# VH-VL binders against Uncharacterized protein 5, part 33

Target 1, 153 residues: Uncharacterized protein 5, of Haliotis asinina (Donkey's ear abalone) (Ass's ear abalone) (p86728)
Amino acid sequence: SNLQCKIAGGGELIPIRTPEYRAWVPLGEVGLNVSDSKVLIFAARSCFGAHILLQNNAEDFKNAVYEIVIGGMKNTRSGIRQCVGCKFDEWVKDKALNCRFFNYFWISWCGDEVWVGHGYRPPHNRILRYKYENQPVINAASVRSESDTYWAL
Below, E stands for the ipSAE of ESMFold2; O stands for the ipSAE of ESMFold2 at other seeds; V2 stands for 0.75 times the mean of E and O plus 0.25 times the DockQ between their complexes.

## First folded at step 19 (VH-VL; framework fv_livmoniplimab)

Design w6 (from u2 with heavy chain G104A; at its last look DockQ between E and O 0.23; V2 from the best seeds 0.00; counts 0 for: pae E 9.5 > 2, placed apart)
Fold by ESMFold2 at other seeds, look of step 19:
Structure w6 (fold): chain C 153 residues (1-153), chain A 118 residues (1-118), chain B 107 residues (1-107)
Amino acid sequence: as target 1 above (153 residues)
Amino acid sequence: QVQLVQPGAEVRKPGASVKVSCKASGYTFTRYYIDWVRQAPGQGLEWMGRIDPSGGSTSYAQKFQGRVTMTADTSTSTVYVELSSLRSEDTAVYYCARDLQEYAMDVWGQGTLVTVSS
Amino acid sequence: DIQMTQSPSSLSASVGDRVTITCQASQDIWNYLNWYQQKPGQAPKILIYGASTLYEGVPSRFSGSGSGTSFTLTISSLEPEDAATYYCQQADSFPYTFGQGTKVEIK
């Protein structure tokens, strides 16, 4: 990738399934540690509503640093927001997900911005960016979904 | 419980201004947009604009551009709409509503009846 | 501005009837279409957002469908408390705009 920051992972992809409207699944509990990384690359197979929460600590699901929503609003919007379920700070019309096939995505909190893109080669195909005032301290991530979703992380 | 509270009524003469308050409670005020919608007697709904309470950024319908100002006071969790150069056609119920993720207005105030008469 | 046109403007139906209200947008708005219910003397209440997503606490007899320019609100079995005016609203582009309303009365 062209990003200068460390990408999370480095082993076999970790399969996760999130049934619709279930509790957050902490990625650390399934073996993916993001505490020393600034980039997450993953795949999801889902009809809509794949959610990724970037957290200061692994136990905080209420005061997220950032929530990234891929294919929200029945697979018509993707966005970045600073709390669960609040207004998006940045969003784009985006039919990002597919019910039948895995699509790749990436998220970067490298530098002074949060970026989101399609594919597995950041920073290519960036669809969103949000500049924060202070670099966030992100030590954990969690996932959940609005529809039955298969993840490869 | 998420709630938006507005005053019940205001009366003004043509040419005056009115400022209507909307006090939010039960949620994080700065994390949701607030829309203003009005409804003239016996008529439909008309969107006036939207404010981001965290920074005060606004978007106004062109019909109201130049006459409308929306502000927010984060210390009191209150949004205001001010409409100037009032005409009798501005007689309406003015609602504030919380945005649901920029798509829909999920919680509404009960409305403020503004009557413009000479 | 995006023009929203509802049909019919009013209707009268019996308890238990299936009621269908349509909404046409003057341009493609994807699924950025909401439905509201307003009873006399009250603020509007959200029923459906994103064309088809039922808001929490809304009875399951309400449903929405459509995309692009053509949308439908259905009440599968009309109840007395459903007498109200129904509005569609597009959330694709500013200014947000509403349909003119459909008044539903009980016979």
Scores: ipSAE 0.045, ipTM 0.674, lowest interface PAE 7.2, mean pLDDT 89
Fold by ESMFold2, look of step 19:
Structure w6 (fold): chain C 153 residues (1-153), chain A 118 residues (1-118), chain B 107 residues (1-107)
Amino acid sequence: as target 1 above (153 residues)
Amino acid sequence: QVQLVQPGAEVRKPGASVKVSCKASGYTFTRYYIDWVRQAPGQGLEWMGRIDPSGGSTSYAQKFQGRVTMTADTSTSTVYVELSSLRSEDTAVYYCARDLQEYAMDVWGQGTLVTVSS
Amino acid sequence: DIQMTQSPSSLSASVGDRVTITCQASQDIWNYLNWYQQKPGQAPKILIYGASTLYEGVPSRFSGSGSGTSFTLTISSLEPEDAATYYCQQADSFPYTFGQGTKVEIK
């Protein structure tokens, strides 16, 4: 990574499927620990609405530090917000997802901003940037989706 | 703690207007929409509309279009609903609720009873 | 407007009973269905959002299921404090609409 912060993961690839709009899947429960990392790279195959929650602790899904929505609004918007379902702090028009093919994405909380981008080479193809006032302590992440989604992390 | 605080009661005559306040605290006011929901005595819940506190943008249920106005004051973290041309059927408890844009109304005020009578 | 129809309108059950309330939407609302509990003189309280997701702090005896047009709220073992009126609400399209309510009483 050109971002020069530790990328989450190691060991075998973790396949996850999130059916249409179900409970959050904590990544720690499927073997991916983000507590020592500042970057998450993943792939998703989905029609729309891939959600990633960056959390201070693994048991808190209500008071998430950041929710990243990729391909929201029926695959027309991607954004960053500081709570589940609240108004986006930053968003862009983005047709990020594909129903038939996996696309890669990355999320960085390295430094004093949250960045989101396409591809597997952060910081290339950054689409979102949000500067937080106080750097959060991110110890966990979770995923869910609005449509049937296959993840590879 | 997240709270929405409303006045307890208002009394008006038919044809008047009423403006009900809802003061938010314990969260970043501009990060959530606020919905207004009313409940006539002995009846169910009826959604009236939603306001974006940051820009004042609103969406109203068609039934109330033309009689309802929602506003927000970010300096006091307060939203308002104003209902004009009041009729006795507008007698109801009026609730404000914090709106999770993709989900639900998760925090509610305790309601304001508006009574419209001669 | 999307009409939401609850069944039954009321029920009476004993502590420990399983209680089931259904909600039917007049058109497909995916999983954008919420459940609220309201006790007399109080504001509604969220129980379930997204058809099946339990709001934080809500007892695990409450559960929700369904998608499309048919949804169910279940109380696995009724407790005295569960006496209330329950409302479903669709969040798919404006205007948001509620079911008529189901009053649950303890025998």
Scores: ipSAE 0.008, ipTM 0.551, lowest interface PAE 9.5, mean pLDDT 88
ESMFold2 (binder alone), look of step 19: mean pLDDT 94; pTM 0.955

## First folded at step 20 (VH-VL; framework fv_livmoniplimab)

Design y1 (from u2 with light chain A91L; at its last look DockQ between E and O 0.89; V2 from the best seeds 0.72)
Fold by ESMFold2, look of step 20:
Structure y1 (fold): chain C 153 residues (1-153), chain A 118 residues (1-118), chain B 107 residues (1-107)
Amino acid sequence: as target 1 above (153 residues)
Amino acid sequence: QVQLVQPGAEVRKPGASVKVSCKASGYTFTRYYIDWVRQAPGQGLEWMGRIDPSGGSTSYAQKFQGRVTMTADTSTSTVYVELSSLRSEDTAVYYCARDLQEYGMDVWGQGTLVTVSS
Amino acid sequence: DIQMTQSPSSLSASVGDRVTITCQASQDIWNYLNWYQQKPGQAPKILIYGASTLYEGVPSRFSGSGSGTSFTLTISSLEPEDAATYYCQQLDSFPYTFGQGTKVEIK
C-alpha cells in the first residue's frame, strides 16, 4: 500500500495527560474518533513509556488489539505486540522520548501491516514494521504511559 | 479464564532431578513469557528465570545457571522447569506465573511442592 | 543482582489501623517495582505495579508510592482479610528479585 489512507483527527490537537500507569484513556472519550482512519499522528512529552492501544472497539482491551510502546524500558526501546503486556513481536532500540519537550510520532495500520515512525510525515522515519496474519479491524484507540506523560493528539 | 495449572507435589532424593509442568489455558500461549519463582517452606519468594514459549529462549538467575533448564511445548501449551543435582535446600514450592513485563506477573499457578529428602 | 530489603519483617496491627511497609532497593530501579500479597497456602497475588498503580479489583485502601530506591506500600485502614505476607519485587533488570517479605497480622 502507498499510505494514502485517512489520518485521524484533523481539528485542533487534543491535550491529554496520563499519570503513571492509570487506566487506559479511550481517545473517543476525548473526542478523537479513529474508526474511519488508518493513521494516527501525535506528539508526546514523557520521560519513558508512552503506550498506544489500537482496538477493534473502545471496550476491547484484550482480544483484537495491538499495543505500541514508544520509549519503553527507561526510554530504550519501542515495539509492537498483539496483546497488552505480551511479548513484543517486533522491537527496536529507540530513545524516542524527551522529558522536557514534545516529540512527534505516527502509527499506521493502512494496508496489511502496522508501521510506527518518528515525526509527523508518514511514512518518513519509520522505525517499526510488522505484518500480522489476522490483523483485526481497528475502530478505536486508547493511551496510557509508564511515566507522567503529556499528549497532543 | 486465564489459568496456569501445576501438579501438586513431587518427592526426590538428593542428587536427582525434577521436572515440574505448568499448563496454560485461556490465552494465546506463545504470546506471553512465563516466569518460575520458588519459595522454600516459611521463606520468601525467589525468582528463577523466564522463558519465551515461542522459541524457547530463556533467562536464568545466575544462582541456578547450569542446574536449571526451562522448556516449552506449544502443542500442549505447557512449560517445564527442570532442576538437577537436587539438594535438601531445593525443597520449595515452585510457581509458574505469566509475565506481563512492565505490567507485572498477573496470573500464577497454585504451585508444586518439591521435597528433597533421603 | 539488585537486593530488595523490606521493613519491618513482621507487624501486628488492629482493624482500622494505617499500615506502612517499606522496600529499599540497592540501586535505582526508577518505578519498576511491584507489590504482591500472599496468604498462607496460596500463590502470590499482584496488588500494584509501576510502584503506585493498583491492579484491577484491588481495594482502594491499598496504595503505593516511591521511586528510585525507596518505596512504600500503605493500607489506609486495615481489614481482617489483609492479614498476609507482602512482597516487593523489582523489574528493572534480571534477576527480578523480591524483598524478603513483611508478615502482617491482625491483633
Scores: ipSAE 0.687, ipTM 0.883, lowest interface PAE 1.2, mean pLDDT 91
Fold by ESMFold2 at other seeds, look of step 20:
Structure y1 (fold): chain C 153 residues (1-153), chain A 118 residues (1-118), chain B 107 residues (1-107)
Amino acid sequence: as target 1 above (153 residues)
Amino acid sequence: QVQLVQPGAEVRKPGASVKVSCKASGYTFTRYYIDWVRQAPGQGLEWMGRIDPSGGSTSYAQKFQGRVTMTADTSTSTVYVELSSLRSEDTAVYYCARDLQEYGMDVWGQGTLVTVSS
Amino acid sequence: DIQMTQSPSSLSASVGDRVTITCQASQDIWNYLNWYQQKPGQAPKILIYGASTLYEGVPSRFSGSGSGTSFTLTISSLEPEDAATYYCQQLDSFPYTFGQGTKVEIK
């Protein structure tokens, strides 16, 4: 019926703070379950380097891991990679983050691709797409950041 | 376990070239950059360059531009650095390291001592 | 190229001492700064990335701080196995230059 894929959450936004380069914060531990969903919409206030990890489960750093980096490299690029710290499979020039204000972003793993965009109305303002080699099972997501970051999820 | 394995030593005369290997194991070779770093005897560390093993794309420090070539062989998961027109000042231990970008260089080879001597 | 200047070039300290090593960048490198430890006859090992974040398995007596152009590595209580040379490295832009190193010896 051309219905949208389900968006994670649906209640009050959950505030999270990630100090620079601390351990990943599993979103399930703060009450946001993505296992029934295909889209994550969030806001971040950050100078640079907001990282989102899509996982088979919150402890899985090997299988079905996609790391999305928003405003990496001093807020100059965003990208998608298939492992933590490996080279980007897709990236674009992107000055997406703001130190003083929240900006919105979305990530979709609906269908056979991972998409990333700006704003809170997917698929509007898509900046990245990556077609899966093999269809992953994504049941968890985690966040961390290169700089002190405030999230609303 | 992630490992980078290098030969122990190479000896060359001035004017020759040397090609040092670095064999990777325990991870998907083509998904990560590899950097080369050298260290002259009793001296500090000197970054030489980075290679993307999948396409062979490289970035070299300017002082090595024109004399250095980095290559990769995906069938053997091996990266190479070749330095031509060797001089005694090129005597050093040559390290390869896996480059995790903002997460740093996390795994290093044990180093290859290249000695350039008359 | 970004120059990375470490201080001191060497030091000698007793077990249990607090050791502080500084690294100065010739321009703003934000927090793109690593610290490495190199023991005699070994390859360097990463201690810290992002200026302040310990690599997994690094003892908690190590800490890093700083941003911009000035950075410090601190060993809160020196242990015998900490005798080594310590290097900072900037990752802001190519070439990814290292400091000249700081040799730490036990007296």
Scores: ipSAE 0.642, ipTM 0.873, lowest interface PAE 1.5, mean pLDDT 90
ESMFold2 (binder alone), look of step 20: mean pLDDT 94; pTM 0.948

Design y2 (from u2 with light chain N34H; at its last read DockQ between E and O 0.95; V2 from the best seeds 0.77)
Fold by ESMFold2 at other seeds, fold request of step 22:
Structure y2 (fold): chain C 153 residues (1-153), chain A 118 residues (1-118), chain B 107 residues (1-107)
Amino acid sequence: as target 1 above (153 residues)
Amino acid sequence: QVQLVQPGAEVRKPGASVKVSCKASGYTFTRYYIDWVRQAPGQGLEWMGRIDPSGGSTSYAQKFQGRVTMTADTSTSTVYVELSSLRSEDTAVYYCARDLQEYGMDVWGQGTLVTVSS
Amino acid sequence: DIQMTQSPSSLSASVGDRVTITCQASQDIWNYLHWYQQKPGQAPKILIYGASTLYEGVPSRFSGSGSGTSFTLTISSLEPEDAATYYCQQADSFPYTFGQGTKVEIK
């Protein structure tokens, strides 16, 4: 990547399905480990509400986390927040998702900022950035969705 | 443990104002919205509004616009709702609740009974 | 404002019965619908968010379904502690609105 930071994965894409609002699916449990990486590239096919949680620990869903919401609020905005369900710290109007087709996204926690973008070539097409004080070390990620969603990671 | 603590009861006369407190503990107060919901005796739940405790931004149900004010004191982690020009139909239990948006209202205060003596 | 209409307003059922409560929205609220339980003298307690997802610690006999304008809360086998009033709430648009409530009593 042009971010001087490692991209997670490197093998075949991992297909995942998340039904609406079910439990978080830890990516480590399906074979994708982010503990030595700073960038995640993925695709999702969904009507709305694709959620990605970046975690310091795979079993921690409330402390030292970032929740990234892509196509939230009926596929009208995307945003970043420091806790599950709390206020967005940064958001943008964004009709990011498509019910019938996969769209690509990337997330970076390289350096002292969190960035989110469209496509598969970070840092191109960045739509969000936010600088957090005392940014935690990210060692795990999980996914969930508001609607039935197919992921390729 | 996440908690919202309210006083048990308040009594007021018609035409007065009341200010009900809600003290938060066990989480980062400024990161989450707080909603106020009231319930008249024998009646259902009625949403009054939401406050962002960080900057004090509010959204009120139109029914209460002009009579309700919600404020927050970050130094004490306390949210307030003030209702003015009280009438007997404002007699209700007033709840504060932590609002997780698409995840619902996960923690509620025990409620404050406000009685407006006609 | 989005009107939320629950039915029935009350019901009486025996322990072990399947109980079904419906909630109708006056416009499309997608799946932004929550269910709460309230026992006398207590604050409401969330059971289900997003129409169908149980909160941690909620017994598995509770389930929710629906999308758009029509939603259902089901108790698969009624227990004595389930006697309460149940409320649906839309979270699609401000002002948030609740159904009028459904009181569930044990026969």
Scores: ipSAE 0.726, ipTM 0.908, lowest interface PAE 1.2, mean pLDDT 92
Fold by ESMFold2, look of step 21:
Structure y2 (fold): chain C 153 residues (1-153), chain A 118 residues (1-118), chain B 107 residues (1-107)
Amino acid sequence: as target 1 above (153 residues)
Amino acid sequence: QVQLVQPGAEVRKPGASVKVSCKASGYTFTRYYIDWVRQAPGQGLEWMGRIDPSGGSTSYAQKFQGRVTMTADTSTSTVYVELSSLRSEDTAVYYCARDLQEYGMDVWGQGTLVTVSS
Amino acid sequence: DIQMTQSPSSLSASVGDRVTITCQASQDIWNYLHWYQQKPGQAPKILIYGASTLYEGVPSRFSGSGSGTSFTLTISSLEPEDAATYYCQQADSFPYTFGQGTKVEIK
């Protein structure tokens, strides 16, 4: 269905480390372009709070953004929201992250919905789904985290 | 540009109720939580509760459960806190604040001084 | 309820001094700790979220550290405009709770 869209990246995973609560790391600056893509597959090793920002513009961290939080609230919930720090539009109980091991996730913005799932085979294991009426075009993504996090994107 | 505007002062007698308004502007009102925090004269900050303005869902500190009601009017982008059965120890400045959860309370109203005296 | 205890309750320091304020939580709050500044006659203003991250526009002389139950706010070189009361707040669980405050005065 919607996850027949292009997957971001070129095959080899890009390692990134984000310390707790630092500036957003734009993925374009580390060589991962999400322009024309509609799906992002990645892994994270983290105790809690892996944040992914989907952006219309790589320089926009406030407007035309969507924040995906995986393993928020001490690794108890994952959710989707339309602004940084606002109320979640959709969330689930989810012990998504592991301090010692990488876990895989995927995010899709194919069509007029945002989906989030576990694993590396979208649309398998979808945990979140959110439809919004006025989706801006997503051209960039950034990451940050609540705890010290290792990413493979 | 994000603003929360409150009235300056209210005076009430013990046993009465008070309803304090907080008008939001400069952002999408229904997307963000609003918290109420009070501060008695010369004292610290005390969290009273949080409201989701879109559905009116609330969480109250147990101390205020049964006396406090928080409501929202989306047509005017206004949140209210109402405290009933007022006592002199309810004399305080009542603040509303936009709650960004793990990012903290980023915008505060200027506060409303509620004085309860006979 | 999570009790938040600040130390000291007040202090007096000279311009240029390094100021350190501590905050202790009665249980593990991970890094869900915010710091606020309240100047006389004003509403509180957030300085730091997540124990250590400065809000935009907050001077770099402010810093925060700690996790678990012990947290520190530091002003590396006190300025006259830093005379204020500082509050920590846990955001781990409801009810949110604040420390009792630390009043910082300029000598």
Scores: ipSAE 0.766, ipTM 0.910, lowest interface PAE 0.9, mean pLDDT 92
ESMFold2, look of step 20: ipSAE 0.753; ipTM 0.904
ESMFold2 (binder alone), look of step 20: mean pLDDT 95; pTM 0.959
ESMFold2 at other seeds, look of step 20: ipSAE 0.724; ipTM 0.903
ESMFold2 (binder alone), look of step 21: mean pLDDT 95; pTM 0.959
ESMFold2 at other seeds, look of step 21: ipSAE 0.716; ipTM 0.901
ESMFold2, fold request of step 22: ipSAE 0.696, 0.659, 0.708; ipTM 0.899, 0.890, 0.902
ESMFold2 (binder alone), fold request of step 22: mean pLDDT 95, 95, 95; pTM 0.961, 0.961, 0.960
ESMFold2 at other seeds, fold request of step 22: ipSAE 0.698, 0.713; ipTM 0.897, 0.905
ESMFold2, last read: ipSAE 0.698, 0.727, 0.625; ipTM 0.898, 0.907, 0.874
ESMFold2 (binder alone), last read: mean pLDDT 95, 95, 95; pTM 0.961, 0.962, 0.961
ESMFold2 at other seeds, last read: ipSAE 0.677, 0.692, 0.674; ipTM 0.893, 0.898, 0.893

Design y3 (from u2 with light chain Y96R; at its last look DockQ between E and O 0.94; V2 from the best seeds 0.74)
Fold by ESMFold2, look of step 20:
Structure y3 (fold): chain C 153 residues (1-153), chain A 118 residues (1-118), chain B 107 residues (1-107)
Amino acid sequence: as target 1 above (153 residues)
Amino acid sequence: QVQLVQPGAEVRKPGASVKVSCKASGYTFTRYYIDWVRQAPGQGLEWMGRIDPSGGSTSYAQKFQGRVTMTADTSTSTVYVELSSLRSEDTAVYYCARDLQEYGMDVWGQGTLVTVSS
Amino acid sequence: DIQMTQSPSSLSASVGDRVTITCQASQDIWNYLNWYQQKPGQAPKILIYGASTLYEGVPSRFSGSGSGTSFTLTISSLEPEDAATYYCQQADSFPRTFGQGTKVEIK
């Protein structure tokens, strides 16, 4: 663990494939529980649009606390928003994804902020940071993608 | 229950301006973009622009540059489109729609018929 | 501006028929293509986003396909309530643009 908070998962990485714009894949259904964790490290191989939803209820996909978009807008930007499809609260120019190779990313909701970064060593290479006035608890996460995407979680 | 509510009709003469309202309810107004789309009688859909209701920033189609202004009032959860220097070809139904970006426009107002009649 | 061209402009088909509507973009829009249905006197209603993904509650007889510049909306077995005008819309670039529409009538 490079952060003082607990990292989700405890064993071998879980392979997931998300076809373009399919329904959210709840990570709990594939054996990754984030309810006691504050950090998620993962890899993705994708041309564009890898989406991660941080949820306070595992069955709620409409009232998610945060949607993190990695390599959105044709792999040109990454961002954080408080609802699915709403405007980004924080975004950066970011050519994050690669069609041929896995790249690593991390997300932290440790403390009172949400951070997003590249690589597998948080807090190194942080690209996004967002603070909110009220911090709801995050109990679940789900993934989807705009293009055919392979994940290792 | 996400809803966008618009007035039914407005009548104006050529050269006048019209300001059409769109009141949002059932969701956090300032978190979502709103688009305006118009449709002349018997014709297709024409995108006019988009507004960020929290800061008021806008993106307009070039055709409307100089004639269109979109505003938002967060205290009433209402967006407006104002079109000036009206011509007969501006006769159309004007829709507001909630814009979910890559997920499309998911909720539409019922439309306001603006008639520009000499 | 990206021009969106639909074909055909109108069609008549019988209940149970397979209906196909095409949409061509004047430049690459990747998969950022939406389909809307509009019945007379009503606002448009989204059917499909991302070229192929049905919005929640849309009947499974609707499907979408395509990427790049060429896209198709299919109704596998036409129902009476499907009589409407269908619009494609690109969400790649500003300004957003719609196809001219395809009117589907029951014969």
Scores: ipSAE 0.691, ipTM 0.892, lowest interface PAE 1.3, mean pLDDT 91
Fold by ESMFold2 at other seeds, look of step 20:
Structure y3 (fold): chain C 153 residues (1-153), chain A 118 residues (1-118), chain B 107 residues (1-107)
Amino acid sequence: as target 1 above (153 residues)
Amino acid sequence: QVQLVQPGAEVRKPGASVKVSCKASGYTFTRYYIDWVRQAPGQGLEWMGRIDPSGGSTSYAQKFQGRVTMTADTSTSTVYVELSSLRSEDTAVYYCARDLQEYGMDVWGQGTLVTVSS
Amino acid sequence: DIQMTQSPSSLSASVGDRVTITCQASQDIWNYLNWYQQKPGQAPKILIYGASTLYEGVPSRFSGSGSGTSFTLTISSLEPEDAATYYCQQADSFPRTFGQGTKVEIK
């Protein structure tokens, strides 16, 4: 119930903008390394469709370990799936995003599950959990969005 | 290499049924939706429906509701579309396609020509 | 059902020409619009999703734009291999629906 795993990044947030439906932005290329961390905390300002890809290889955008979609389908649901564009393994109704204000989120792959939540204090406000089918190797993360999105990572 | 393989052709008489197969390979079959799309000779594309192969749940276009059935066999990684009460207007190429939802239909079978003639 | 209307139904153009195809949706579909290319005797191939994003391996001469109800596919400099029929498709709601197609021929 208490996350002991390392949180990615440091104190200063990294600003990123993803135009609608453009190429994945690898977080390592903007200075955020997740290879020795198990938790990612971030903020996004977006109308809909903030996507986070957890990867075993920073250059692999097709055979991802997990794709997390926050505020998908016109900001009506959030979910976890094991491949880009495949069906969701877990999802909830979730009006998570705001066009005008940043909201905070966290993702954890600490322990034997993937968790997703709102806010900046994991494990508080967890909305999704998914138990691994196979032990994941996650060394990288990338972001993209369905609408023009500002990130703070 | 992701592939969807279909038989080339089927011939039926009016009033019969046809069941077209689509065999998937190169990816985890149960993780992705499959759509069926048909195309009458010289005409455009018409979406028929979608199946979730893991549980068999389906969504059909209203035009086909009552005549179409989609099924999946996970042991052979194969989906099927069956269309009943065939008419000459059902003569078309029937495509299966892997459905990536917001990312579109990325891989298509080469199509099965179904000919309905007396 | 959302109706998708393409214009023109066909066109003939020379190699090197700029080609523009339009697609109109009967309702707001935000940016949930895909474009497909189909050559005779072949299955369709996706070119663009999300109105404007090229699939990997699609030549950069193709581009898409638009949102809401009005969308455009552009080929900036037509090549011989671009002779095909092009379809728009909305991915906003079920049933998925396609435009009628635009046949592009080389003069």
Scores: ipSAE 0.662, ipTM 0.884, lowest interface PAE 1.4, mean pLDDT 91
ESMFold2 (binder alone), look of step 20: mean pLDDT 94; pTM 0.954

